# Ledger of designs, part 6: VH-VL binders against q9h9l3

Target 1, 176 residues: q9h9l3
Amino acid sequence: PRKMVAIDCEMVGTGPKGHVSSLARCSIVNYNGDVLYDEYILPPCHIVDYRTRWSGIRKQHMVNATPFKIARGQILKILTGKIVVGHAIHNDFKALQYFHPKSLTRDTSHIPPLNRKADCPENATMSLKHLTKKLLNRDIQVGKSGHSSVEDAQATMELYKLVEVEWEEHLARNPP

## First folded at step 1 (VH-VL)

Design r5 (framework fv_reozalimab_arm2)
Fold by ESMFold2-Fast, scan of step 1:
Formats: C-alpha cells, sequence, structure tokens
Structure r5 (fold): chain C 176 residues (1-176), chain A 124 residues (1-124), chain B 110 residues (1-110)
C-alpha cells in the first residue's frame, strides 16, 4: 500500500453534562480502502452521553471494548510516519491526545481544490456527507443503513484521491 | 444487498447443546452487531444476546447467562449461537439479525436484516 | 413477562387508523430509541420503524412512530388487510445491558 491512510473516529460524551468528547471507536483504512484497524474503545471516564444520534454508539458496543490506552498505542503505531487523511481531523487527533506532523496531515474539510470541485466556497468547512454526496454520488445522509466509521474513512480517502496530485504539488511548493 | 443465512433445523435431547450458525454476505461484516432472537411456538420475540465482531465478545440477556455463548469468526463472516443444557421450553425458532449503525450525524438503524430462522426442537 | 408492555391484541377495519402502544421505564424507552418490528404469519420479523420515527426504504408512510417519556406508539393510517400481523416494540435497556422486546400485539383487520 502507499504510505497513506485515512482515519475516522467516533466520540461519546464524558465529564460534566457529557460535554467532554472521548474516543469510543476508531477506523483506519489504507489507500485502497482496506481496513487496517476498526475497534470500539472504552473511555477511561464514565460515559454520561452516548451521543447515539451522532456517534451510532450504544451501551452494547462498550461491553468489553478495548481500553483507551491500549487502543491508542495500536492506533499511533499505524499512524506514525504515514500521511494521514481525515475530515475535520483535528477532532480525531484531540480525542487520541496525539499531535501528528502538519506536513503529513491531510484534512478534507480544509482543502480548497476539493471545495471548488464541489462548487462550494473554497474557505468554507463542508461536512463529509455533503462532499461525499456532491463528488462521489454516495448518500451517507441521516436515516440510511451501511454508513459506519469504516465507510466514512473509505469515503474520506476517495475524496482525497480526487485532488491528491494537485494538492501534493501545492504542498511541495508551499510547505505548511 | 446484505443477507444472513442460517444453518438447518435441529432436533435435540434434553440436556444436550445446539450450535446454530449465521453467515453474512453482501456487506461489511465488521460494521454490524449480530443479535440472536428466539421465538417459541405461539410466543413473542425474545432477545438472547448479541456480538460486535470487532470486540470478539458478547452481551447476553440475563435469562440466558451461563447457558448461551455467542461467537463470531470475522474471516468467514459467520456468527454462532450455542445454547447448552437444553430443556423442552427451549423449543423455538432462532433468528440471527444484523443491528446496523452509523457514525457522526446518523441515526441508529435497528435490526434491519434477519436470517430465515432455525427451528430447534427439544424432545425426549 | 416481557420488560416492555404492549396490549395483547388490537383490531380495525380497512381505511381506519390504529395506534399500538408500548410502555417501558427510564432505563429503556426513557433513555434509548425505540424500534418497531412487523411479523407476518410464518415469516421472520421485518424492521418497520427505527430510531423512534424513521422508516426503512419500502415501508409506506402510513406507518409512523413516536416516543414520549417512557412510552412509544406505532400508528397505522389507512389500515389494509396486509397489515394483519404481530407488532413488537424494542429498545436497549441500560440496566440490563441488552435489548428488550414488548410482548407483541396481534393486529386483526376485520
Amino acid sequence: as target 1 above (176 residues)
Amino acid sequence: QVQLVQSGAEVKKPGSSVKVSCKASGGTFSSYAISWVRQAPGQGLEWMGGIIPIFGTANYAQKFQGRVTITADKSTSTAYMELSSLRSEDTAVYYCARDEYSSGWYEDYGMDVWGQGTTVTVSS
Amino acid sequence: QSVLTQPPSASGTPGQRVTISCSGSSSNIGSNTVNWYQQLPGTAPKLLIYSNNQRPSGVPDRFSGSKSGTSASLAISGLQSEDEADYYCAAWDDSLSGYVFGGGIKLTVL
């Protein structure tokens, strides 16, 4: 595979009023969309709000899930040294308590050529579902089965591939 | 189109065990939860337990704890339900069902795909 | 008995509206979404409503769901003969760490 992966994480609410986002699932796929990692992750703090409408996570998914520290080690081993693609990926890195090098990070919510292809303002932050619908003709909207963090990671990789050549050239000439 | 195909009917003696299989095709196995639901003749639906293949571990309804074991083999996309210490009241149709979910802004999806059912008869 | 409570039977005539109730507690319906399943004689159950009020593709808009507090309802408008079936509500129960079903209601179309 190429030295490039895509990631998508799900978070649940912990802490006061459930306002802290804690990692509860992570999916990682390679350049071709093959799954490298997909685990439910048990936060170290009590889950106050499963945020099921947003995360898809229910109590059943947390039974004997992989503890955060173990899962984090596994995930970081996959990400280290690779180009990591994600959508609003800063949220995923924050949940992982991890700082990935900016030069190896590709955020499909902040790639102007991708927004341009979707006929959206270049500086706007568009949702993954909007870009996937516009550019890949895939409906990952609310109320449809088959949309998982694996599918989201796969969609994210496919979106990046649409602009990969021009964006990598841009980054080579304009290093972050 | 995802399908769940179950193993065939079983006739068992009291005190024995039965193991029913459920093979998934046409979709991504690891993104689902697989539940087992039974229905005794003329009775309602009863959830026995479920497994998330990613965990390799299962949740069981309290009534069946100690007698039921649910497993999944990700390499063959097959879930199994084994029920031990069979009694006549375990005579039922046993269903596997996919419980699908999405991340982010998406709603949970319920058990949207069901196997055809496996009849287990416990008789002397 | 079932953890969620449903009446054992209901009936209606073609074209009328029927409402099927489901009662639970704070640990199940009060905290989690409700799904509804339809079972025709001799067949596996079919998902009819998920996430309180969402319809899968292929389910007519005559079917609708709602949830209020610890109770849920399934409404069937324009009742048709093919709607004669058993209907089950279901929800995750936080205290039991598992799904619970209602006892099921037999709907007869007269």
Scores: ipSAE 0.005, ipTM 0.456, lowest interface PAE 14.2, mean pLDDT 83

Design r6 (framework fv_reozalimab_arm2)
Fold by ESMFold2-Fast, scan of step 1:
Structure r6 (fold): chain C 176 residues (1-176), chain A 126 residues (1-126), chain B 110 residues (1-110)
Amino acid sequence: as target 1 above (176 residues)
Amino acid sequence: QVQLVQSGAEVKKPGSSVKVSCKASGGTFSSYAISWVRQAPGQGLEWMGGIIPIFGTANYAQKFQGRVTITADKSTSTAYMELSSLRSEDTAVYYCARGYDFWSGYEDYYYGMDVWGQGTTVTVSS
Amino acid sequence: QSVLTQPPSASGTPGQRVTISCSGSSSNIGSNTVNWYQQLPGTAPKLLIYSNNQRPSGVPDRFSGSKSGTSASLAISGLQSEDEADYYCAAWDDSLSGYVFGGGIKLTVL
């Protein structure tokens, strides 16, 4: 059987005026929410903007961070052949410089039944924070110190589990 | 506008390895996916794997995993495909081909191979 | 053995409409876009169709693609002698984590 994991990445700003988003942390959890991977990642380019308010990344986290090429190899070994769940997951895959097959990708920001359960328009893109509060009665991304990618990955998996049976049946009838 | 120029024909003994080069000129190299596709005499096309040079990590078709290594050198705009433990069944024309620009946002970046090298004939015989 | 199934041969006369089929499964054509390639004798393949039905610059609009479920078709309207070639469908396969080709079809213009 094909296993399922959830992923959440944090990005920092590199390149001119910090406009390029580069991977700086990645967390992966299994179906039960257990952490399979959680590492700070050193971008190959100079960090212009840590985006700390959102990323939670600070200069001290880079001191022992895993170099991007090594981290990418580790992460891809975990993701390959699995159903990967994320929120706005295209951004994570872009930061990882990785293609994951659409048939094995589940994006909780684009699942109409999930929005319907949250009393939101089916075709709207809702934030992870809003869906988690509405459907799981849990506050995530609290405070000014940045997000926890572990917390976000765990919340994302729990959100997907609310619609898993319905959505997998839909995908079997309507392959992407 | 880009062209892909491959290295010349090779004749190899069973058990040896071969390394074919593919040099890009006249356009962007680093962010486009480069695939390797082979064709045995009178047979169809078979995808071996590919690389996006800016990432440096390759993807391989299951059939070739363990025997094929695909690399890229951004400084010379050249991709390489090395196939080891050669068998007579590896006799084929080997093509490199350019897929989508990764930055275009397509998730299927190895698809849509619009620029092809001229092919490199590899003959494996005793 | 190819992953995608195509008939081995087809023929037509100038001016005729010819349709070339390609059959796959849920892990390839059912889940991903289809490409079509034309290979003239002794040459490298040429991209004819991408994203199921889109034509690259320079490909005449007499070539069209379509996809339904796990199958795809290439249609050639107003068949011309220079269309005599091998045609391949191709798609990404999620279960194999690789790009797969059909076995190819030899199109003869009579």
Scores: ipSAE 0.000, ipTM 0.494, lowest interface PAE 13.7, mean pLDDT 86

Design r7 (framework fv_reozalimab_arm2)
Fold by ESMFold2-Fast, scan of step 1:
Order: sequence, then structure tokens, then C-alpha cells
Structure r7 (fold): chain C 176 residues (1-176), chain A 123 residues (1-123), chain B 110 residues (1-110)
Amino acid sequence: as target 1 above (176 residues)
Amino acid sequence: QVQLVQSGAEVKKPGSSVKVSCKASGGTFSDYAISWVRQAPGQGLEWMGGIIPIFGTANYAQKFQGRVTITADKSTSTAYMELSSLRSEDTAVYYCAREDYGDYVGYYGMDVWGQGTTVTVSS
Amino acid sequence: QSVLTQPPSASGTPGQRVTISCSGSSSNIGSNYVNWYQQLPGTAPKLLIYDNNQRPSGVPDRFSGSKSGTSASLAISGLQSEDEADYYCAAWDDSLEGYVFGGGIKLTVL
């Protein structure tokens, strides 16, 4: 059987008007929610918008941050060969400039049974905060200092565990 | 509507390099990945590699690793494939193709193709 | 020689149903989506099926795809003379970290 991890990344705005999302923090947790990786990451491009309200990233975090190229190598060593769980995970992989096999990827923003359990339309994209409150009765992303990627990764893993048996059976019958 | 237009046919000598261009017209170049696929005369399709232009990130098939370089110029909406150390076995039609990578990593399928560039390697 | 295995040729008559097979392994077809491409003589390939069984706009519903385990199939119902072409299956391969194609099948309409 393959090991499973959950990932959540924080991105800052680079490029024209800060519209490009560049990796600035990555957290990876194991099946039990233990932290395997959590580092601030220095983008190779000039940061135009820290997006602090959402990312929690400030200039101080960049002082000792791991350069993108090095951080990417470390992260990919952890992800390779594992089932990777995330929420809107395409954005995380895009920021990592990484191709993870579709068969080993689980996106909690696109699992119809999970939405149904939360009394939401099956094909809607619901926020991590909403699903976590509805299904785990837990408030995440509270306050004004931005999100914790560790907290988000842990919540994402717990959400996936609610539908894991059902969804893995579905994927076995309907392989991606 | 998006169209991919490739550079013209080339005749090259063994040991030289060739650089083929693929220009997107009609917009949306930056929102998609560009793959390069070749086809030797009377033979099947062979994937060489691909690039996501907005990242500059390229992936290469193992067979071509070290000989192929795929790049993109976002300002001109043009992708390039350069193949070095040419052999007669590299005689083929070279295609560029657009891929939507969507919500999952890895590619969905090549939905728009260039017209192809014939590269002939002969002494 | 190709990573995915297809028969080299097939034939049918107008109106028949033809099935084209594609065999792989757990690292490609067994784990990833299968795409099918049609290549008419002298032209670039055209995407015919994506994500195992989905048709792009403009592809007739006579074409359908399916996948079971490490094998995939393309079915063409109501075969037409215009369907005479080469057909290729393709999938991402986890071990090779790249796309792999079938060797292609030449479909002749008699």
C-alpha cells in the first residue's frame, strides 16, 4: 500500500500587479497529522504583494527562508511515490512547478461525496474553512494574521479520512 | 480560436542541432502546456517533452534527456524545441501540441496541434 | 518497441462496429487517464477521446472509449470510409515520468 501525506502551501503575489502566485511556505503532514515539513520559502522573483491577510507571510519570514530551488527538491522527495491529499491542490502543484500522478492525487475540493456529507452541491467548489466547520465542527483560518498551512494540511487530511474508504473504492472501480 | 504555427522544414547534417518554433495565435498560450511529439517516416508518435510557459518548467522523455531543450518566450507566445547531436534516426516530423493541465497535475490531452515541421538529417 | 501495445492493423466494412485495443501496465494505463488520437493520412494527429471516455466538441458519438484494469479500448460504431486512419492510445507513465504512446493501428475501411 502507498503512504499518504497532506500538503498545503501559502503563496505570495509576484509578477505584474502581483497576479502570479509564488510559493512562500509549504507544510506537509502524515496520515496522523504529524508535521513532516514546514518551511518558509524564498521566491526567485520580487514579491509585489505578500497577501498577508490570507498567507500569513511577512517580510521577516523571508530573511531565513529556504531558496525555492532547494525547498522544491526537499518537498518533491517527500511527495514522490505517495498519495498526496490537498484542497484545490492544483494551485499547490502549480506553485511547486511539479507534476504529481493523477492516480496518486486526492483533491478535497473535488470529491462529490465529501460535499454531499456537508449538505453542499456535489459539484461546487467549497472552501476548506466551510467543509471543516460543517464536517469536523472545527474553526480554522480564524483571526487577522493569515492562515496556518500546518492547520490547513491537518484539516485536509482529516476531511479526506471521512470519505477515504468510499472514495478509494470509487477510484478502484473508476480509475483516473 | 487558438492555432499553433510551426517553423518551416529543415535539412541538417549529422552532429548538428536544430531549433523548431511553435507560435500560438488567437491567445491563451500562457494558460496551457506545450508538448513536443515526433513521428519518423512511416512510424508512430513519440513524446519528447513539454513545458508550461508561465513557469518556464520543462519535462523531458528519458530517451531525449541531455539532447533536447524546450523553452518558451511568453512575450512572443512562442515555444521552442532544440535537439542536438543529430543522427539520421532523428529524421521525422516534429509536432507541437497544446495541453490543458487543469485541476490535476499531469496532462489531460493534446487538443490543438501544429502543422508539423519536417526535419531531415542526412550527410 | 512501444510502451503501450496495439495491434498493427485492423479492417472493417462500412456500417460495422470496430474495436481497437491498447494494453499497458500498472504504471501507465492502470494508474492514469487514457487519451486516443486519430491521424488521417498526411495530417497532424487529432484528439479523439480524453480522460478514458470523454469526447471533445466536434467528435461524433460513434466514437467511444473505455478502460478496464491495464487495458483500454476505442470503439467505432457505424464505420465510415472517412474513419480510415491511424489510431494511437496514450497515457502518462508514472515510472518513466512522461507520456507514452501505443505503436498505432492502421484501420482500413474495405
Scores: ipSAE 0.006, ipTM 0.485, lowest interface PAE 12.3, mean pLDDT 85

Design r8 (framework fv_reozalimab_arm2)
Fold by ESMFold2-Fast, scan of step 1:
Structure r8 (fold): chain C 176 residues (1-176), chain A 124 residues (1-124), chain B 110 residues (1-110)
Amino acid sequence: as target 1 above (176 residues)
Amino acid sequence: QVQLVQSGAEVKKPGSSVKVSCKASGGTFSDYAISWVRQAPGQGLEWMGGIIPIFGTANYAQKFQGRVTITADKSTSTAYMELSSLRSEDTAVYYCARDRGEYDSSEYYGMDVWGQGTTVTVSS
Amino acid sequence: QSVLTQPPSASGTPGQRVTISCSGSSSNIGSNYVNWYQQLPGTAPKLLIYDNNQRPSGVPDRFSGSKSGTSASLAISGLQSEDEADYYCAAWDDSLEGYVFGGGIKLTVL
C-alpha cells in the first residue's frame, strides 16, 4: 500500500498590506502521528505581518529558518507519491506552489462521513478545531498565542483514521 | 553510487559501551534511512534500529530499547550506533545499511547498500 | 527466536529449481512488502528481492519472489554452485514497529 502523511502549514503576511499568504512553517506527521518534518521557513519576500495570533510565528523564529526554495524541495520530496491528508489542504498546497494528485489527496474539511459522525451537515465545511473537539474530545488551537502546526497535523491524521476504511472504499468506487 | 564505510574492529570489556561509525560517500545521505543490523557468530541477522538523518528520527527494536542509541551527523554524512552495558552476547559483526525507504520513521523497505561490517568482541 | 519462520536448511543439485519458504503473520508479511537477502560466507548481506517480487539491478532473473497471505517464498531456478549461501526473508512488523528477519536458511548445493 501507499504511505500516508498529514500536513499543516502556517502562513505569514507578505506583499501589499500583508495580504499575500507566504509559507513560514510546515509540519508533516506519519500515520502514527510521529513528526517527519517540522521547520520554520523564511519567505523570499519581506514579512509585513507575522499574524502571530494565528500562525504562532515571531521574528525570532525567522532567524536560521530554512529558505523557502530549499524547504519547498524538502517538503515536496516527502509528499510526492504519498497519500497526503490535510484540513482545507488547498491552502497548504497553494502556499507551497504545488499541485498534488487529487487521487492521493484527502481533505478532512470535505469528507461527508466525518461531518456525519460529528452531527454536522455532511456538505458543510467545519473547522479542524470543531471536528477535533466533537470526535476526539480534544481542544486544539487553544489561546491567542498562535496555533501549533504539529498539533494540527496530528489531529488531522487522527480524524482521517476515523473514516479511513469507508472513505477509501468510496474513493475506489468513485475515483476523483 | 553511494558507499558506506564503517569504523574498525573493537574489543570491549563487559559493562562498557561501544560506538560504531558509518560514513557515506557519494550519492545521497540525508534522504534515506540508515539501519543497523548485527550478526553474532554463526547466528542470523538482527535489526537493531534505524534513523532518517534529514529528520533526526530514530526507531529501535524492542530487544535493544534502552541500550542502543542511533544518531546521525548530516554535516559529515556519518551515522553512529552506540550500544551500552555490553555483555558477552553482544559479540557480533555490526552492519550499517542504507534503507531503500525514504522519509518514513515508522517503516523500512529493505537495505540496498551495506557497510563492510565492524566486529565487536566483548570479553573479560 | 526469529519473528519470521524459515526452515534451517535446504539443498539442491545444479540445474534444479529450489524454493525457500518464509512464514509470518498478518502484522508483518500479511500487511507489508517482503525482502530477501543473500549472504555469501564472510560477506555482508546482499538485497536479492524487494517489494515481494522485484529484483535489484545485477540480480539474475532466475531468482524470483512471491507472497501469498502471511507466507512468502523465494524460488531459484537453474541452481548453480555459487548460490550456496544463507538466505533471509524480512519485512516490517506493524505490531512491533520494527523490521524483522527470518532465522535464515543454509542452502547447500550438492
Scores: ipSAE 0.005, ipTM 0.469, lowest interface PAE 15.4, mean pLDDT 86

Design r9 (framework fv_reozalimab_arm2)
Fold by ESMFold2-Fast, scan of step 1:
Structure r9 (fold): chain C 176 residues (1-176), chain A 122 residues (1-122), chain B 110 residues (1-110)
Amino acid sequence: as target 1 above (176 residues)
Amino acid sequence: QVQLVQSGAEVKKPGSSVKVSCKASGGTFSDYAISWVRQAPGQGLEWMGGIIPIFGTANYAQKFQGRVTITADKSTSTAYMELSSLRSEDTAVYYCAREGYSYGYEDAFDIWGQGTTVTVSS
Amino acid sequence: QSVLTQPPSASGTPGQRVTISCSGSSSNIGSNYVNWYQQLPGTAPKLLIYDNNQRPSGVPDRFSGSKSGTSASLAISGLQSEDEADYYCAAWDDSLEGYVFGGGIKLTVL
């Protein structure tokens, strides 16, 4: 039996054109939604665009933020050997500069039964906000302060639980 | 994951404008930057500009500033490139390409549209 | 006029190792990742190498990339007839605030 966690990261824009997504906050919750990790993270590169409307990150959050190298080590200790749930999780892994085994990865943006329950096309990529409202009757990512990565990680875990039995059985028959 | 499908070939007169579309099919549109790259017959690749749909920000190559406008409609998962004041030298195949926020595809054009031929002739 | 410099052509025979060069400056190759694109006749370009030396899924091991200072190289070992194509290097340029491409090289398999 493998333990399961859910992750959500917030990224800021660094590098050329500000299009490089660098880790600036990471939240990890356990199966019950309890917070295991939640830190602001200082990118090694200069921040070009805080992307505050989406990330919720402001310059003041960087003042005492954990340096990327240290934060990455802490995060990977939590993720290693566990089933990791996320929404569009490839972006989180990219920001972490980390490869997590596909067999232990669950992406709620690419689970056909979840879309089916939401009356959405099975192969469409639906936003976390839409799926959470449709299936959990909960509004997330509201207000002008940007996203809460804790709230997003908690919602992601709850969404996965709705299809967990069916999807784990599917993956056992059809290994990634 | 994302497939990019472009609008069909265009024949335009000098001095006119052309607007080419690029629709993301089957995948996530807003997570990725979209660039436009052109290729004149028998010539190399030339970057024109790009847009990050989630931020609504577009950047243009200096050569095309003032003539090119790149936009995105998140509701239809479609990016557009409009080039004005067309000249014979603008005859080319125009490609849209995704700059991934996906793991390992940073600064890389990992998915390309099929291309749109634009011919400028009198 | 291309910002990155590539030879206009190269050739090889099946089984040979061919190396394609790409030269830039400190504002592009010297500071940023280099990507390589393969363009088969009549088709859109395809990503062949990203982040200097990484291969996308589906690209054979015989393709490899490297970068040193302001120059980059694409190596093709065990050359095959299917490798006949145009090859382009590309990088972001900090001073131009945009992507720049090499002029492209026509690789002929003899």
Scores: ipSAE 0.000, ipTM 0.462, lowest interface PAE 14.7, mean pLDDT 85

Design s1 (framework fv_sotevtamab)
Fold by ESMFold2-Fast, scan of step 1:
Formats: sequence, structure tokens, C-alpha cells
Structure s1 (fold): chain C 176 residues (1-176), chain A 122 residues (1-122), chain B 112 residues (1-112)
Amino acid sequence: as target 1 above (176 residues)
Amino acid sequence: QVQLVQSGAEVKKPGATVKISCKVSGYTFTDYYMHWVQQAPGKGLEWMGRVDPEDGETKYDPKFQGRVTITADTSTDTAYMELSSLRSEDTAVYYCARDLYYDKSGYYFDYWGQGTLVTVSS
Amino acid sequence: DIVMTQSPDSLAVSLGERATINCKSSQSVLYSSNNKNYLAWYQQKPGQPPKLLIYWASTRESGVPDRFSGSGSGTDFTLTISSLQAEDVAVYYCQQYYSTPTFGQGTKLEQL
């Protein structure tokens, strides 16, 4: 598969004490950073904690949000058969209740050459904010009003592009 | 094993239309763009255009725009290139080629069909 | 469009000797945001389609012998065959994919 997208999801707290992470926004961008999907998503469970400081989600965003079941179908249709890039992408797939093939998954928190370029230990888990500042000289997730999943997805794609050739070669020799 | 198998040679008169096929196997047809490249005798390779088999989107080089139509049939895993208003300068080998990379509107090609010779003469 | 120019037009090299083919683009094919050169090399034998040898200027396609190497950046690129073998006799093309694909005119490599 040559088609490649980047994804970033925002979660809100549901369940006891808001400890369960439920999908509340999803952004998907193409290889060039153009937005393919960006919707607020209404969890099927009661929202206990909007986690607004990190998610950027407020009660007003839920008023006309796409129900989880419908949004999930739309998102999976976009992801199926494509190389999907994300940062700590396991969390996004968990929130989507989805298993994407490992051979088509690229996690920028788990790519040793990317850390090497950032002058970080190869096996350390670096934040998206840190890698973006070091390698793209750009500040993302600024302030305390929450993250933009569009901004995060765009940054994630740009970071992957820095190591794409090297990492795709590695994966061809060492299939997951 | 990836294979692109093209239809056989064609002889056409000036002003005619030719339609060439490229049947693929060994991979998921909708995962890759399919491109068409012209190679005239004694000349280099010229990109004509491409189709995305997933949604039928096409992009053509301005030189061929208006005369070329590229399509894909996902039920048969076959791409087609139709060139109309043929002239003698269209005499060439035509190749279908698979795009390895979907990026920045640029394409390089990892697998090619065997080529189809189209001769335009009276 | 970006014009690709190869040199020489033809080259004769003895078996076991080094062959060097050059390719120049009319403008840079280096994309600064990802630091990649959008350049590929193909080999074409008579009656056969082109075969991909190298992409991203220096990355060898799977199955391509390590005697083939690509180098260069920006506008000037080189394909090197470190020790020519009989099966390497072919026409070689460079291609840019920074914009709408364009190919060089080809370099015919013959055995001396």
C-alpha cells in the first residue's frame, strides 16, 4: 500500500471517576497534510470529565457531534488498507475499538531513527510536542486550552516524512 | 507476485481511437495508482496520466489532456488508456506502471506492464 | 516542468570496470521539509519495460545488486555501477518526481 494518512484522536473521560478514555474527536490528514476527516464524536457513555486542558473539548462541541457508532464507520472506511501514521497510536486505535494491521501501522513514538535525528535516546518515548520542536522547529500544543487534533495529525505526518525512506526499508527487511 | 499484463499490439489509421488494457494481479488493485507512460521510437519516456482505482480520480499531463482517457475497472482489476484523434506522432510503445509512492503529486514506478506497440499509419 | 538531462548519451565500459552516469535537473528536486531528493533511476533492456533500480536518489530497490548505487542531491545526481557485468548492458534513465514526472533522455551503456 502506497496510500498513507495520519490520525490523531482526542478523548474525554467516561466511566467511574472519568478514568475511561472515550473517543470525542478524530482528525485524519493525507500525506500532504490536507484534512480528510475532522469531526467531534459523541461517546455512547455519559461524559464525566471533558479533560478540556488536553482534549480542547467542551460541552458545546457535543451538541451536534456525530454519534460514536456512525463516526467509527466513517473513520474505519478511511483507514482500511492504508498506511496509518500516528503518535502513540495504540491509544487512538483503542479509543476507536479497532485493530489496524501492524504491517500498515507507523508509530512516531516508536521509530528509533526519528529519536536519533532529535538527539534523543533511540528507544526513549518522546512526546509529539518535543519531537516537533526539535525536528520541525515548530511549537504545537501551546497553552492550556487543549490540543488541536488537526495540528497534531499534521505534525505527526511531517515527522514521519523525515524518516520514511529509512524506516520503510527497515520494515521491508524486518516485517512486523 | 505482482504482474501487469497489457493487451496486444494495435495498428490504427490517423484520426482513429485506440484503447489499451492493463490487467493486474498479485496485489490489491485499489491500493496503488495506475499510470500510463508513452515511449516513442528513439525518444524517451513521457508520463501521460494516472487513475486512482479506488475512486476513479484522474490526472493528465497537459500535452495529452483532451485526447487521453484513463479508467479503472475494479471488478476485473483492469486499467485502460484510451487515446483519441490519433496522429503519426502517437506511434509508440505504451506502458502501464504502478505507483510505489503517493506523495506531493510526484510518482515513481515499481512495476511496469510489458508494453503495447501502437502504430499509426495509413 | 522540470527538464532532466543525462550525460553521456552513450558509454562503453569493459567488464569489471566502473560505469558512471550523470543526471541534472533544471531545478532542485530536494524537498526541504523532508530533506528528500525526488529522483529515481531505471534500467531498460531492448524489448523490455523499464525496471526500477533506485529511488530517493540513493535507495536501492529490493533485488537490485549492491554494485548499483545512486548519489547526489538537489540538481546533480549520479548512478554508479562499481563493476560492470554483461547483464548490465542497457539504457539507463533518471526520473524526477518532485512535480509531474519527467525522464532524462537516457544513457546507453555498452560493453567495450
Scores: ipSAE 0.000, ipTM 0.477, lowest interface PAE 16.0, mean pLDDT 86

Design s10 (framework fv_sotevtamab)
Fold by ESMFold2-Fast, scan of step 1:
Structure s10 (fold): chain C 176 residues (1-176), chain A 122 residues (1-122), chain B 112 residues (1-112)
Amino acid sequence: as target 1 above (176 residues)
Amino acid sequence: QVQLVQSGAEVKKPGATVKISCKVSGYTFTDYYMHWVQQAPGKGLEWMGRVDPEYGETKYDPKFQGRVTITADTSTDTAYMELSSLRSEDTAVYYCARLPQWELRGDYFDYWGQGTLVTVSS
Amino acid sequence: DIVMTQSPDSLAVSLGERATINCKSSQSVLYSSDNKNYLAWYQQKPGQPPKLLIYWASTRESGVPDRFSGSGSGTDFTLTISSLQAEDVAVYYCQQYYEYPTFGQGTKLEQL
């Protein structure tokens, strides 16, 4: 059986009007929710918008942050060959400039049985905060300090565990 | 089933204030910015501003700065656009519109309200 | 302030024929660091709000028919409808999001 991890990345705004999403923090947890990686990451471009409401990132976090090139290498070593769980995970992979095989990727924003359990439309993209509250009765991303990517990665893994057996069976019958 | 439903048409006198609502359903209201766009009869679309529904942070186009106030009420999942010191030139259809995803993908809009006609006449 | 100018103001095309709409920005909307054009296209029918067709100049929105395509870079952009259908009669707008969002004046597409 392949090892499974969950990832959550925080992005800051770079480029015109801060519209480009650049990696600024990454957290990776194992199946049990133990932290394998959690670092602030310094983008190679000037930060225009810290997006602190979502990212939880402030200027002080960048002072000792790991440069993007080094952080990317560390992260990819952890992800390679594993089943990677995330929420809207294409954004994380894009920020990492990385392609992870579809067969080893699990996106909790696109799992119809998970939405069904939450009494949400099966084809809708629901927020991590909403699914976690509905299915785990837990509030995440609370307050004005921004998100904890560790908390988000842990919640994402727990959400996946709710549908793991049925979804893995579905994927075995309907390979991506 | 994402829906943005706006309040009905308004008729106002010059100098008055109008407040338009945009009630959302089918998604988590606090996860997305809500934008407002003005369309005068026979003219183009003009971005007015946006609000972050969770924190109340706003950004406005300089053209509307000082006259427009955009707010959000999380208890009713409703965004509001208030335009003061109305002029006949403010006669327009006003739209609320959502950014794609809670992650910012730029200021292009995936879902729009049906529009609210505001007529300013004496 | 970035000014968006569309041409033509109106266009009549027969069913099954190709329609071409142009959009020019007063400044480049291409960002060199990500190599993306901050340009979108919308379709608006009478009594309806605008509907997103294209973003990042050439990426088609989910559910938009293959006959719609966007092209161009920098300051010159084109929306192409390869084979006009009756349902495509509408006003089309380009929009830049490199700075504060601004729209073109619109191009009215009519069936000839």
Scores: ipSAE 0.005, ipTM 0.484, lowest interface PAE 13.0, mean pLDDT 86

Design s2 (framework fv_sotevtamab)
Fold by ESMFold2-Fast, scan of step 1:
Structure s2 (fold): chain C 176 residues (1-176), chain A 123 residues (1-123), chain B 112 residues (1-112)
Amino acid sequence: as target 1 above (176 residues)
Amino acid sequence: QVQLVQSGAEVKKPGATVKISCKVSGYTFTDYYMHWVQQAPGKGLEWMGRVDPEDGETKYDPKFQGRVTITADTSTDTAYMELSSLRSEDTAVYYCARGYEFWSGYRPYFDYWGQGTLVTVSS
Amino acid sequence: DIVMTQSPDSLAVSLGERATINCKSSQSVLYSSNNKNYLAWYQQKPGQPPKLLIYWASTRESGVPDRFSGSGSGTDFTLTISSLQAEDVAVYYCQQYYSTPTFGQGTKLEQL
């Protein structure tokens, strides 16, 4: 439904040795997988490492990219009051410098029933690629060109839908 | 020069709490996650958890969840690991280690380690 | 958790001879998008912290002698010391970082 979205962010390396993760792309999809937002985002700091093998981001994408402050405002407008689904979503919220209520947050890297369906230990942090292959029989993040954050957000929503009924009932009885 | 300097050895009684410090220098403290690793006598290495010094976000291994608390103080560039309800099997050397990672703070290898702190739990 | 299993638990090698230590992961630590193996090797001497030797399965850390090499992919990895020196007597650990970090149980390398 409309009240639920999935998010995936791509980060580039800034700061010493490129170890600071700065937001450089954000994709948000609705419950059906339709794209609500997809922009390249210009970090306020100098990019040291594009991390292209993972992020899919190149210098060309930074030309006319949306400045961080503006992009953040647009993104938060979409997320506010909605259930937000992500994979290892704390990293996305950290890059956005944003606090989203735990009661409205769903992290597909930490849903025990989802790991159980994938024959993985309930408390393991499994990659999005692994869960998507195991449960949806779909290959994502293929090749050497980096991730598609749209593809990742869509896969994340589809993974959540597999456990949505069970997990929402669990959360209603055991509030976070 | 990157250095991680830990507090000295501790002797504790069962049921007590221990708090170990790890003071860093030679790099920007908030640029790297700080991790803690336990090594029981004659045994291997077990990851306990980590903190992000920038915002205080923590992640713990389920084996230690509930007894371990990891914190960071950016005013002194010091990370802490507190372990409560000590048992004799908690006797171990505890290391702080700087995580090198590319994405999300979940996939580090460790490029610099503290010298270790021996914690002995005995009656 | 990805379980890391080393073999052998201990070995003795004469000075100047080749030492080989194996490490097996319970699932692949090869990330196909970047073609990298999320595997590191450490050396630990008595009374000292572990020291990083190798990362990305085969990349030698700066300052580590070239007699140390790492190889393997997916689930099976090897650390090789081409010509054992006295200072190489230590316990060696493999570590995966494909997910939450886990270490092998360690291999104790002794001089024969």
Scores: ipSAE 0.000, ipTM 0.455, lowest interface PAE 19.5, mean pLDDT 87

